# Ledger of designs, part 21: VHH binders against Probable cyclic pyranopterin monophosphate synthase (moaC)

Target 1, 244 residues: Probable cyclic pyranopterin monophosphate synthase (moaC), of Pyrobaculum aerophilum (q8zyf8)
Amino acid sequence: MIVDISKKPDVFRYARASANADVKKCNTAVAAKAATVASRYLPFLHPLPLSATAWCKDGKFYVEGIAHWQTGVEMDVLFGVLVGLLGSGAVKIENLRVEIKQKQTTPPIIENVNTSEAPITREGDLVASAYGRMKVVNLDIVKNPVEKGHPIYAAQTAAALNAKRLCELLGGPCPSVQHFKIEIITSDSVEVRTFIKARDITPAPEALFSAGVALLTIWDMIKKYEKDENGQYPYTYISELHLD
Key: E = the ipSAE of ESMFold2; O = the ipSAE of ESMFold2 at other seeds; V2 = 0.75 times the mean of E and O plus 0.25 times the DockQ between their complexes.

## First folded at step 14 (VHH; framework vhh_podentamig1)

Design v2 (from u3 with S31E; at its last look DockQ between E and O 0.45; V2 from the best seeds 0.00; counts 0 for: pae O 7.8 > 2, framework grips)
Fold by ESMFold2 at other seeds, look of step 14:
Structure v2 (fold): chain B 244 residues (1-244), chain A 117 residues (1-117)
Amino acid sequence: as target 1 above (244 residues)
Amino acid sequence: EVQLVESGGGLVQPGRSLTLSCAASGFTFSEYDYGWYRQAPGKQRELVAAIYSGSTLYADSVKGRFTISRDNAKNSIYLQMNSLRPEDTALYYCARDSGYDEYFDYWGQGTQVTVSS
């Protein structure tokens, strides 16, 4: 379910997310834009009027966001980091996490005008697979229905839908998806593997994206139980996401 | 002042049962949802069970053995723990769901459950 927020008050909501990745050029414009539309891609997020900023430094990619609204913005900025890194050509992403979330703060948002007119070319095979791993505290609830629904089944569905939609965010020609598989298992973490066949254009970014979306969907569905008493995520993060 | 006070912990043998209670005060009890968490030495605090309008949720490791319940007349939440195992040894906390911010905003001090022979 999409949680009933009809009675929640509007407050200033802030979050900053980051991930490690070795990319030559950071596509911060795509990251900021993706954060503002994350609710169109992560199925249980509420729409909100997000302002977002992205930057990279010393091998880390950051997105921060603020809204005066009923819902927090941490899942939106996590999505922004994921998409921004894919738009930057990342094939390996580590430690995608929420660095901090806050209420009733008004941090400055600096608008960046980034040069992104040179499209990211897609090179690679027409068959791609990806692996992702997410650390969670409450592994015991991921395989069973929670208040919002079944995390694994929701993640599988969200991943399949999103495998066809990354190009809406990145621009350029879209791969024609011919086949998609996803496997999600729980061991000492939540692990996902995706497999995509496409025509004409490599689906490698889509393999990574669908794996990331699966993990973010699970995270969103269990986040109530993952937060500590200060509302932070000290132990919940996507530790790795890479092509096979 | 919001208070949650756990009781009923102790030392028990494997295979036995124990009932934990959580007495709530300082707020309108019936307007909130609740959970039981536990923390073993060296581990993170993890959800054991939650109770909310129309449903309950259990960690897979306790399904079929533990039952969460609430009594609005007594402002209390309970955890019935059957067929206890050594891995159930932990500090058990009751917690109140914030309602509007999707996390548990008030926690008790915990009651120790030790399962050993």
Scores: ipSAE 0.431, ipTM 0.792, lowest interface PAE 3.2, mean pLDDT 88
Fold by ESMFold2, look of step 15:
Structure v2 (fold): chain B 244 residues (1-244), chain A 117 residues (1-117)
Amino acid sequence: as target 1 above (244 residues)
Amino acid sequence: EVQLVESGGGLVQPGRSLTLSCAASGFTFSEYDYGWYRQAPGKQRELVAAIYSGSTLYADSVKGRFTISRDNAKNSIYLQMNSLRPEDTALYYCARDSGYDEYFDYWGQGTQVTVSS
């Protein structure tokens, strides 16, 4: 379920997320845009009026966001990093994590105002697979219904629904998906594998996207139990996300 | 001042029971949700059980053995631990849900539970 926040107060909310990836040119405009619409893709996020920016430095891609609102913005900026890297042509993403989140009574400072576009390219076969791994502290609850629903079944459904929606964010020609499947396993971590067959246009970015959406959906559904006493995620992150 | 005070820990043999208590003060107890966490040596703090409006949540490793409960009249949360195992050895913390950012913002000092032959 989308939990009831009707009585929560507005405060200034800030978060910064990052991931490691080697890309030739960063599509930070796509990342910032994607963060502002993340609630349309991650099914249990509350919509909010997010301002976001993005940048790249030394093999890392960053998104930060602010809102004066009832809910935090960390899942939105994580989604922005994921989509921004896919829009930048990434095929391997490491350490997608929340660097910091905070709340305060005064507006935070956001100074990285210029974003850039990059050409959106697709490389790969008409059959694509992706693998993702997420570290969580409370692995023991991921296979059980929680307050928001069943994390694994929700993630499978969210991934399937989103498998053909990446082009809404990136633009350009969309693959015609002919087959999609997903497997989620809990070992020492949460692991996901996606498989997509499409015609005419490679679905390789969609294989990565759907795997990332599955992991972020699980994260969102269990985040209450993953945070430390300061509201941070010191041990929760997506360690790997890559094409097979 | 928000305060959570755990009690009831101790040394017990495998297969026996303990009841942990958490006394809360400094806020309107009935308006919040609560959880029990534990931290074993060399491990991260992990969720054991949570109680929220209309439901409870348990880690798989304790389902059927542990029961979380609350008493709004006494501003207290409890953890009944039955059939204790050596792997239940940990420092146990009571925690209050923040209500705003979906995390537990206040924690007690913890009470040690040691299960050994």
Scores: ipSAE 0.300, ipTM 0.711, lowest interface PAE 4.2, mean pLDDT 89
ESMFold2, look of step 14: ipSAE 0.279; ipTM 0.691
ESMFold2 (binder alone), look of step 14: mean pLDDT 83; pTM 0.831
ESMFold2 (binder alone), look of step 15: mean pLDDT 83; pTM 0.830
ESMFold2 at other seeds, look of step 15: ipSAE 0.105; ipTM 0.590
ESMFold2, look of step 16: ipSAE 0.146; ipTM 0.696
ESMFold2 (binder alone), look of step 16: mean pLDDT 83; pTM 0.828
ESMFold2 at other seeds, look of step 16: ipSAE 0.013; ipTM 0.595

Design v3 (from u3 with A50T; at its last look DockQ between E and O 0.78; V2 from the best seeds 0.00; counts 0 for: pae E 12.9 > 2)
Fold by ESMFold2, look of step 14:
Structure v3 (fold): chain B 244 residues (1-244), chain A 117 residues (1-117)
Amino acid sequence: as target 1 above (244 residues)
Amino acid sequence: EVQLVESGGGLVQPGRSLTLSCAASGFTFSSYDYGWYRQAPGKQRELVATIYSGSTLYADSVKGRFTISRDNAKNSIYLQMNSLRPEDTALYYCARDSGYDEYFDYWGQGTQVTVSS
């Protein structure tokens, strides 16, 4: 469920997220836009009036966001990094994480790096699989209902609904999905595998997207158990997300 | 069980100081954020101060006069109230921020602060 925040005050909420990926171009415009609409895709996020910016530096992709609002923005900027990297052609993403989350902080002045990038091109087979792994502190919580619902069932549903929605964010033609499967396993971490078959164009970006959405949905549902004493996530992150 | 117990309230003269304390038990104190709220008779409960992620927020009416702090070793939150005014008279509550989209899930019973000649 979407929890009741009606008694929370509005404050400035800031977060910065990052991931490592080897991409030739950085599609920062799509990343910033995706962050602003993340609540349409991650099912338990509250809508909020996010301002976001994105940039690349030294093999890392960054999104930061700020809102004057009742809820934090860390999940929104994580989603922005995921979509931005997929829009940049990434097939392997490492260490997708929240670098910092703060209140009452104005982000530093940075160069404008929100330039439009070339349209995405798609390479690959009409069958695609992806794997993702997320490190969590409280693995047992993932296996049981929490206040927002059951993390695994919610993630499976969110991934299935989102499997054909990436092109809403990236533009261009959408694959005609013929089959979708997802498996979520809890071992020493949360692991996800997605499989997509499409009729016409490769669904490889969608395989990665649906896996990422599953992990971010779980993260959002358990995040209160994952924060350290300073409200940060030093041990919770998506360590890898890649095509099989 | 989760408990938050406020103390340190009382009757004070205008211009004086009080320190409120909130003792927490039944959970891992350092995993959460906290706030102080107050409620005057016939009014809605209102924010006084919060302490989040190493930073603080204050209501405009108390900025420069009140200071929120925490001591993780003592599982306690404090509100230092200086230069008290009659309009600060209220029942003061401490509250725990759940971290789930930043809603407060537990509240103390409150401690009364009365500022009067």
Scores: ipSAE 0.000, ipTM 0.260, lowest interface PAE 12.9, mean pLDDT 84
Fold by ESMFold2 at other seeds, look of step 14:
Structure v3 (fold): chain B 244 residues (1-244), chain A 117 residues (1-117)
Amino acid sequence: as target 1 above (244 residues)
Amino acid sequence: EVQLVESGGGLVQPGRSLTLSCAASGFTFSSYDYGWYRQAPGKQRELVATIYSGSTLYADSVKGRFTISRDNAKNSIYLQMNSLRPEDTALYYCARDSGYDEYFDYWGQGTQVTVSS
C-alpha cells in the first residue's frame, strides 16, 4: 500500500546515491528528471516536489536530491541513478547504493553541476536478459508480507509494467514487447533475472531496467528493516546489475 | 508489545527547567527515529522536536530552549526543556517514526507539563 503520511510534518530531506559504471557519456539530465518522477514507476513511493542534480566523477554516477516534504528521498535518487545510467548506455552497473540519507533543519547544499544529455543507442539482439543482485540484511523479510504488501510479488508486477515504460523516461522508439519473464530468488542475497523478447528493436535497456525496478521495489518495501542505528544503509545495495 | 512511556512532567514555575523521558520497549530501539509532540488544551497537536541519526529538528517556538536527545543503551529519548514559559503548558507525547515513508506509528500516552506562576 501507499502508507498514510497525512499527519507527518514537512522537513528537509536529503539523499545521495551512486553507482559504478563504465559509460562514454553521462546522461545527467535524464537522471535528475527520472528522480523527480520516481513515484510514477516505483509503486509505493509518495509523490513529492524533489529537486535533484546528477553528475559523474571517477567512474561513478551520482544523483542527489532534496525535498521539503513528509517522506524521504533515497528511493527517488536511487531510481535516478538507475535511469541515468541506462540513458548513458550502461550495460553493467555495480554498487548502486545510498551514500547518505539525512533529515535536516536547514536547506542542504545541492551541488551545482552542468547537466548533459546523451541519446540512447540501442545495441543488441531482439532477445535480451539481465541479472541483478541485491545484498540485504534481513533476507527472511523479503519472503514474507510487510506493511506495503508482499515484496517479491510486488516486484514481479512492478518489473513487468516497467519493462514497457522505460521509453517514457528516455524518449525514442519503444520496443514492441512480445514476451517478458522474471525470476526472483533468495540465496545469500536477492537475485533477479529478466528475459524480454521484442519484435522490432533490442529490449536490452528494458531487461536491465525491469531487473533494477524489481530490486528497488523490494528495497523500498523492506527499507525500515535495513537501516542501521544511524538511519543509513551500509549493508543494503544492488551489488551488480548487468546484461547476460 | 510496542510501548512508549513518557515521564518527567509536572508543575513548574516560569523560567525553570524540566527533563522529559520516553522509555521504549518491545522493539529494537536503535533502528528507529523519534519525535516529541505536544497538545495544549483546546489546540491541535504540534511538533516540538524530532531526532534521527545525527540530526535534530525543532519547532521555531522552542528552538534554543529545548533539546532532544537519545540514548540507545537505555532505549530512551529525552526532551530537555529550559526557560519554560506558560505557553509551553501541554500534554507532551513521544512517538516512533516507522522508518517507512516517515510516519509515526506508535505514540505514548503523554506526560503533562504545566507552567504557571
Scores: ipSAE 0.011, ipTM 0.300, lowest interface PAE 9.6, mean pLDDT 86
ESMFold2 (binder alone), look of step 14: mean pLDDT 83; pTM 0.836

Design v4 (from u3 with G99P; at its last look DockQ between E and O 0.90; V2 from the best seeds 0.00; counts 0 for: pae O 4.6 > 2, framework grips)
Fold by ESMFold2 at other seeds, look of step 14:
Structure v4 (fold): chain B 244 residues (1-244), chain A 117 residues (1-117)
Amino acid sequence: as target 1 above (244 residues)
Amino acid sequence: EVQLVESGGGLVQPGRSLTLSCAASGFTFSSYDYGWYRQAPGKQRELVAAIYSGSTLYADSVKGRFTISRDNAKNSIYLQMNSLRPEDTALYYCARDSPYDEYFDYWGQGTQVTVSS
């Protein structure tokens, strides 16, 4: 469910997310753009008028965002990092996390960073699989209905839908998906494995994207319970996301 | 001054029951939703149960054994814990869920529950 926010006042919302990845060139323009449309892809996010910036430094990719609005922006900037790294050619992503989120009465300062663009490059076979692992505090509720719905079923559905939608964000030729499956299990963390067969064009980025979307969907659905008393995520993050 | 005060913890044998209560003051009680969290030694604080406008959520490990409830007239939240197990041993906190921030923004000091033979 998209939670009822009709009574929430507008306040300044800020978040910064980051991840580690080894990429040749950083596609920060696509990251910033993706953050602004994240609610079209993560099914329970509220739309909001996000201003976003992205940059790379020392092997890390960052997205930050600001809105004067009714909801926070941390899931939007996480999505921006994911898409930006895929648009930068990443095949392994580590420690995708919220570095900080803030709610304040005055406008936050955002980084002045030049953006860059790069064409997506696709390398891999016509059959691809990806693995993702997310650390969460409340493993016990992931397999049960929560306020927003059932996290596992929602993640499976969101991932399947999104397996065909990455090229809306990146442009270029799209794989013709012939088969998709996803497995989600809970151990000491939430683990996801995606598998895609496609025609003519490798779906390797889509395998990663759908795995990332699954984990972010679960995160979004349980985020109320994952935050600490200061509204931060000290223990919740996607520790790894990579091709098999 | 916002206050959440837990009580009712103690030492109990496995299989027994215990009721925790949380008295709230300093704010409009009926404007908020509530939850119970617990923290076992060496573990992180985790959700046990939450109560919203007429609905409830439970961690899988306590479903069927624990019941959260609230009484708006007494500004109080309760956790009925039945069929207690040693793994339920923890410090139990009640927490206030802000409708505006999408997280629990105020926490009590906690009440200890110890389940041992």
Scores: ipSAE 0.262, ipTM 0.700, lowest interface PAE 4.6, mean pLDDT 88
Fold by ESMFold2, look of step 14:
Structure v4 (fold): chain B 244 residues (1-244), chain A 117 residues (1-117)
Amino acid sequence: as target 1 above (244 residues)
Amino acid sequence: EVQLVESGGGLVQPGRSLTLSCAASGFTFSSYDYGWYRQAPGKQRELVAAIYSGSTLYADSVKGRFTISRDNAKNSIYLQMNSLRPEDTALYYCARDSPYDEYFDYWGQGTQVTVSS
């Protein structure tokens, strides 16, 4: 379920997320746009009027967002980083995390960098598989229902839905999905594997996207328990996300 | 001043039971949700159990053995710990969850539970 926030006051909310990836040219326009519509894709995320910006520097991709609203913006900017990197052609993403989350603050002045839209091209086979790993503090609650529902079942459903929706964010033709599988297991971390078979167009970006969405859905559903007393995520992040 | 005070910890043998209590003061108790966390040496503080919105949540490692409850008349929450194991040894904290901020914003100082032969 979407948590009842009807009584929460508006406050100024800021977050910055980042990930490591080796890409030729950064699609920061796609990242900023994706952050603003993240609630359409992460099923339990509250809609909010986000202002977002994205940039690349020294092998890292960043998205920051600001809203004067009832809920925080960290999940929205994490989604922006994920989609921005996929729109930039990334096949391996590391350390997708919230760098900082703040209330009632102004963002720092950031160094302006050249921004661009990378061409959205698809390279790869018509069968694709992806793997993702997320570090969490409260691994023991992931296999049981939480306030928002069952994290594993919700993640499986969100991934399947989103496997068919990445092209809404990136543009261009969508692959015709012929088969989708997802496996989520817990060991010392949350691990996900996705498998997609498609017709005519490689689903490699969709395999990564659906794996990332599964992990972000779990993160969103348990985030209350993952935050420290300062509202930060020192130990919660997606450590790796890559094609198999 | 918001206060959460844990009590009821101690040294016990495996297989025995303990009841932890958390007394709350300085705020309207019934307006909040609550959880118990624990921290063993060298580990991160992890959720043990939470009580919220008429529901409960348990870490998988304690499910079926521990029970969280609340008493609004006494401004208290409890953790009934049955069939204790050595791996339950930790400092146990109670924490308050604000319905407005979606995180546990106040934590007690903790009560030690040690399970050993």
Scores: ipSAE 0.314, ipTM 0.717, lowest interface PAE 4.0, mean pLDDT 87
ESMFold2 (binder alone), look of step 14: mean pLDDT 82; pTM 0.821

Design v5 (from u3 with D33Q; at its last look DockQ between E and O 0.05; V2 from the best seeds 0.00; counts 0 for: pae O 16.6 > 2, placed apart)
Fold by ESMFold2, look of step 14:
Structure v5 (fold): chain B 244 residues (1-244), chain A 117 residues (1-117)
Amino acid sequence: as target 1 above (244 residues)
Amino acid sequence: EVQLVESGGGLVQPGRSLTLSCAASGFTFSSYQYGWYRQAPGKQRELVAAIYSGSTLYADSVKGRFTISRDNAKNSIYLQMNSLRPEDTALYYCARDSGYDEYFDYWGQGTQVTVSS
């Protein structure tokens, strides 16, 4: 469910997310754009008027966002990092996390400009699989219904639907998906494996995307239980996401 | 002015019971959701139980032993803790849950529960 926020006041909401990835050229324009439309892909996010920027520095990819609105922006910027890295050709992403989130009564300053684009590369077989792992504090909450629904079942559904939708964000034709399978297990963390078979166009980026969407959907559904007293996520992050 | 006031903590022997209470004032009590959280020394804060309209949620470690409840007439929430174990020792917090915030809107000061023989 999309929870009722109708009585919350507008305040300035800021977040910055990052991940490590080995990419030759960063597609920061795709990342910033993806952040602004994240609610179309992560099923329980409220839409909001996000301003977002992205950059790379010292082997890390960053997205930050601001809105004067009723809800926080951390899931939106996490989605931006995921899509930006896929648009940059990443096949391995590590430590996708929220570096900081804040809410304020006065506007924060966002001065970065999104200027770079990387080519969209689709290399690989017509069968692809991906693995992802997310660290969480409250593993038991993942296995039980919460206010927004059941995290694992919602993630499976969101991943399957999104397996066909990365091309909306990156451009070009979508792979014709012939088969999609997802397995989510909880050990000392949340682990996801996706498997996609497609016709004519490799679905390798979609395998990564659907795995990332599954983990971000779970994160969004449990996020209030993962925050510390100051609203930060010191122990919750996607530690790895890669093709098999 | 929003207020959450916890009570009922103390020192108890293993196997005994305690009831924690949280009295709420300064807002429309029935419009919100609530949770009990705990933090043991040197450990991460964790959710113990939450109560929503029409449902409850429990950490696996307390299922079958703890019961969260609410009394809208008394603007109070409760945590009935049965069959207490030493690992239940923690500072227990009542929190108001708006469902929309980076953290719960308001927290109590906490009430200490110590389980030892």
Scores: ipSAE 0.013, ipTM 0.436, lowest interface PAE 8.2, mean pLDDT 85
Fold by ESMFold2 at other seeds, look of step 14:
Structure v5 (fold): chain B 244 residues (1-244), chain A 117 residues (1-117)
Amino acid sequence: as target 1 above (244 residues)
Amino acid sequence: EVQLVESGGGLVQPGRSLTLSCAASGFTFSSYQYGWYRQAPGKQRELVAAIYSGSTLYADSVKGRFTISRDNAKNSIYLQMNSLRPEDTALYYCARDSGYDEYFDYWGQGTQVTVSS
């Protein structure tokens, strides 16, 4: 679940994170970039328009970030430090922490970012819901852990993460996801319903994608039990996938 | 010590108006966002209105009837409630928004609003 933040106001959010590491060269470009895309890798983190800066000093690696948005930025900058250090060849990272987090109504004073831009009007409360159904032979297996983990929990997590990532594949603008939920029901088939609330762009493709990803994740996790004697799937398929 | 104190509640007839006040102390008032929430017995607490840097948000049920405002010089938040209805009956809370989803770090004690003939 990506918690519903659609009613929270935009305010300036600032954070700085750091860690100690023994690296010869600091890959600050990777760190700053990683912070701006952290929500693509942390399943329940809300997307936001982050400006980020990274640097090294005295055996420490730093990332700071600012956004004028509905959620804080401390997890994004922590992710930036982690990725930046790994990209710098670190094999040991110590004391990865948030040094400071601030929320304020006025722009923070930041050397490396432009915080003076006027807010743009945003279209909020864009919603979409999707439904998918998959026929399977072994419904009981879907309900219980298998070698790869629990099919339903894995599908829920994969759907939430991928609701934010379809635009990477399509190469277009991304909806700013404000809320995501998913329901998976095992009746005579595996049924999934997804719901997305987003800002700026209608999230209809993301609702469909998330539902499809959930079903494909379940299929992949149970596929050894679905095959017939010839290794084929005569009775396992996604029978429908559509918007509500 | 951080403190939020609501006042201005009472018993009023349907169609009348009431103004709630929330006095804040113990912190830098202008650095935070605020909201008014309400809760009737046996029901979930719900957002009524929120205010930040001069912008406002309202629940659909109160749009056009209620107005939130703030006075940074007096460290106070207000809720002007017009055209009151029996369904507006609730305990009204002032809250400071922490910026974490579903986590508000300070709440007032609440002030009762009862709308009845």
Scores: ipSAE 0.000, ipTM 0.148, lowest interface PAE 16.6, mean pLDDT 80
ESMFold2 (binder alone), look of step 14: mean pLDDT 82; pTM 0.825

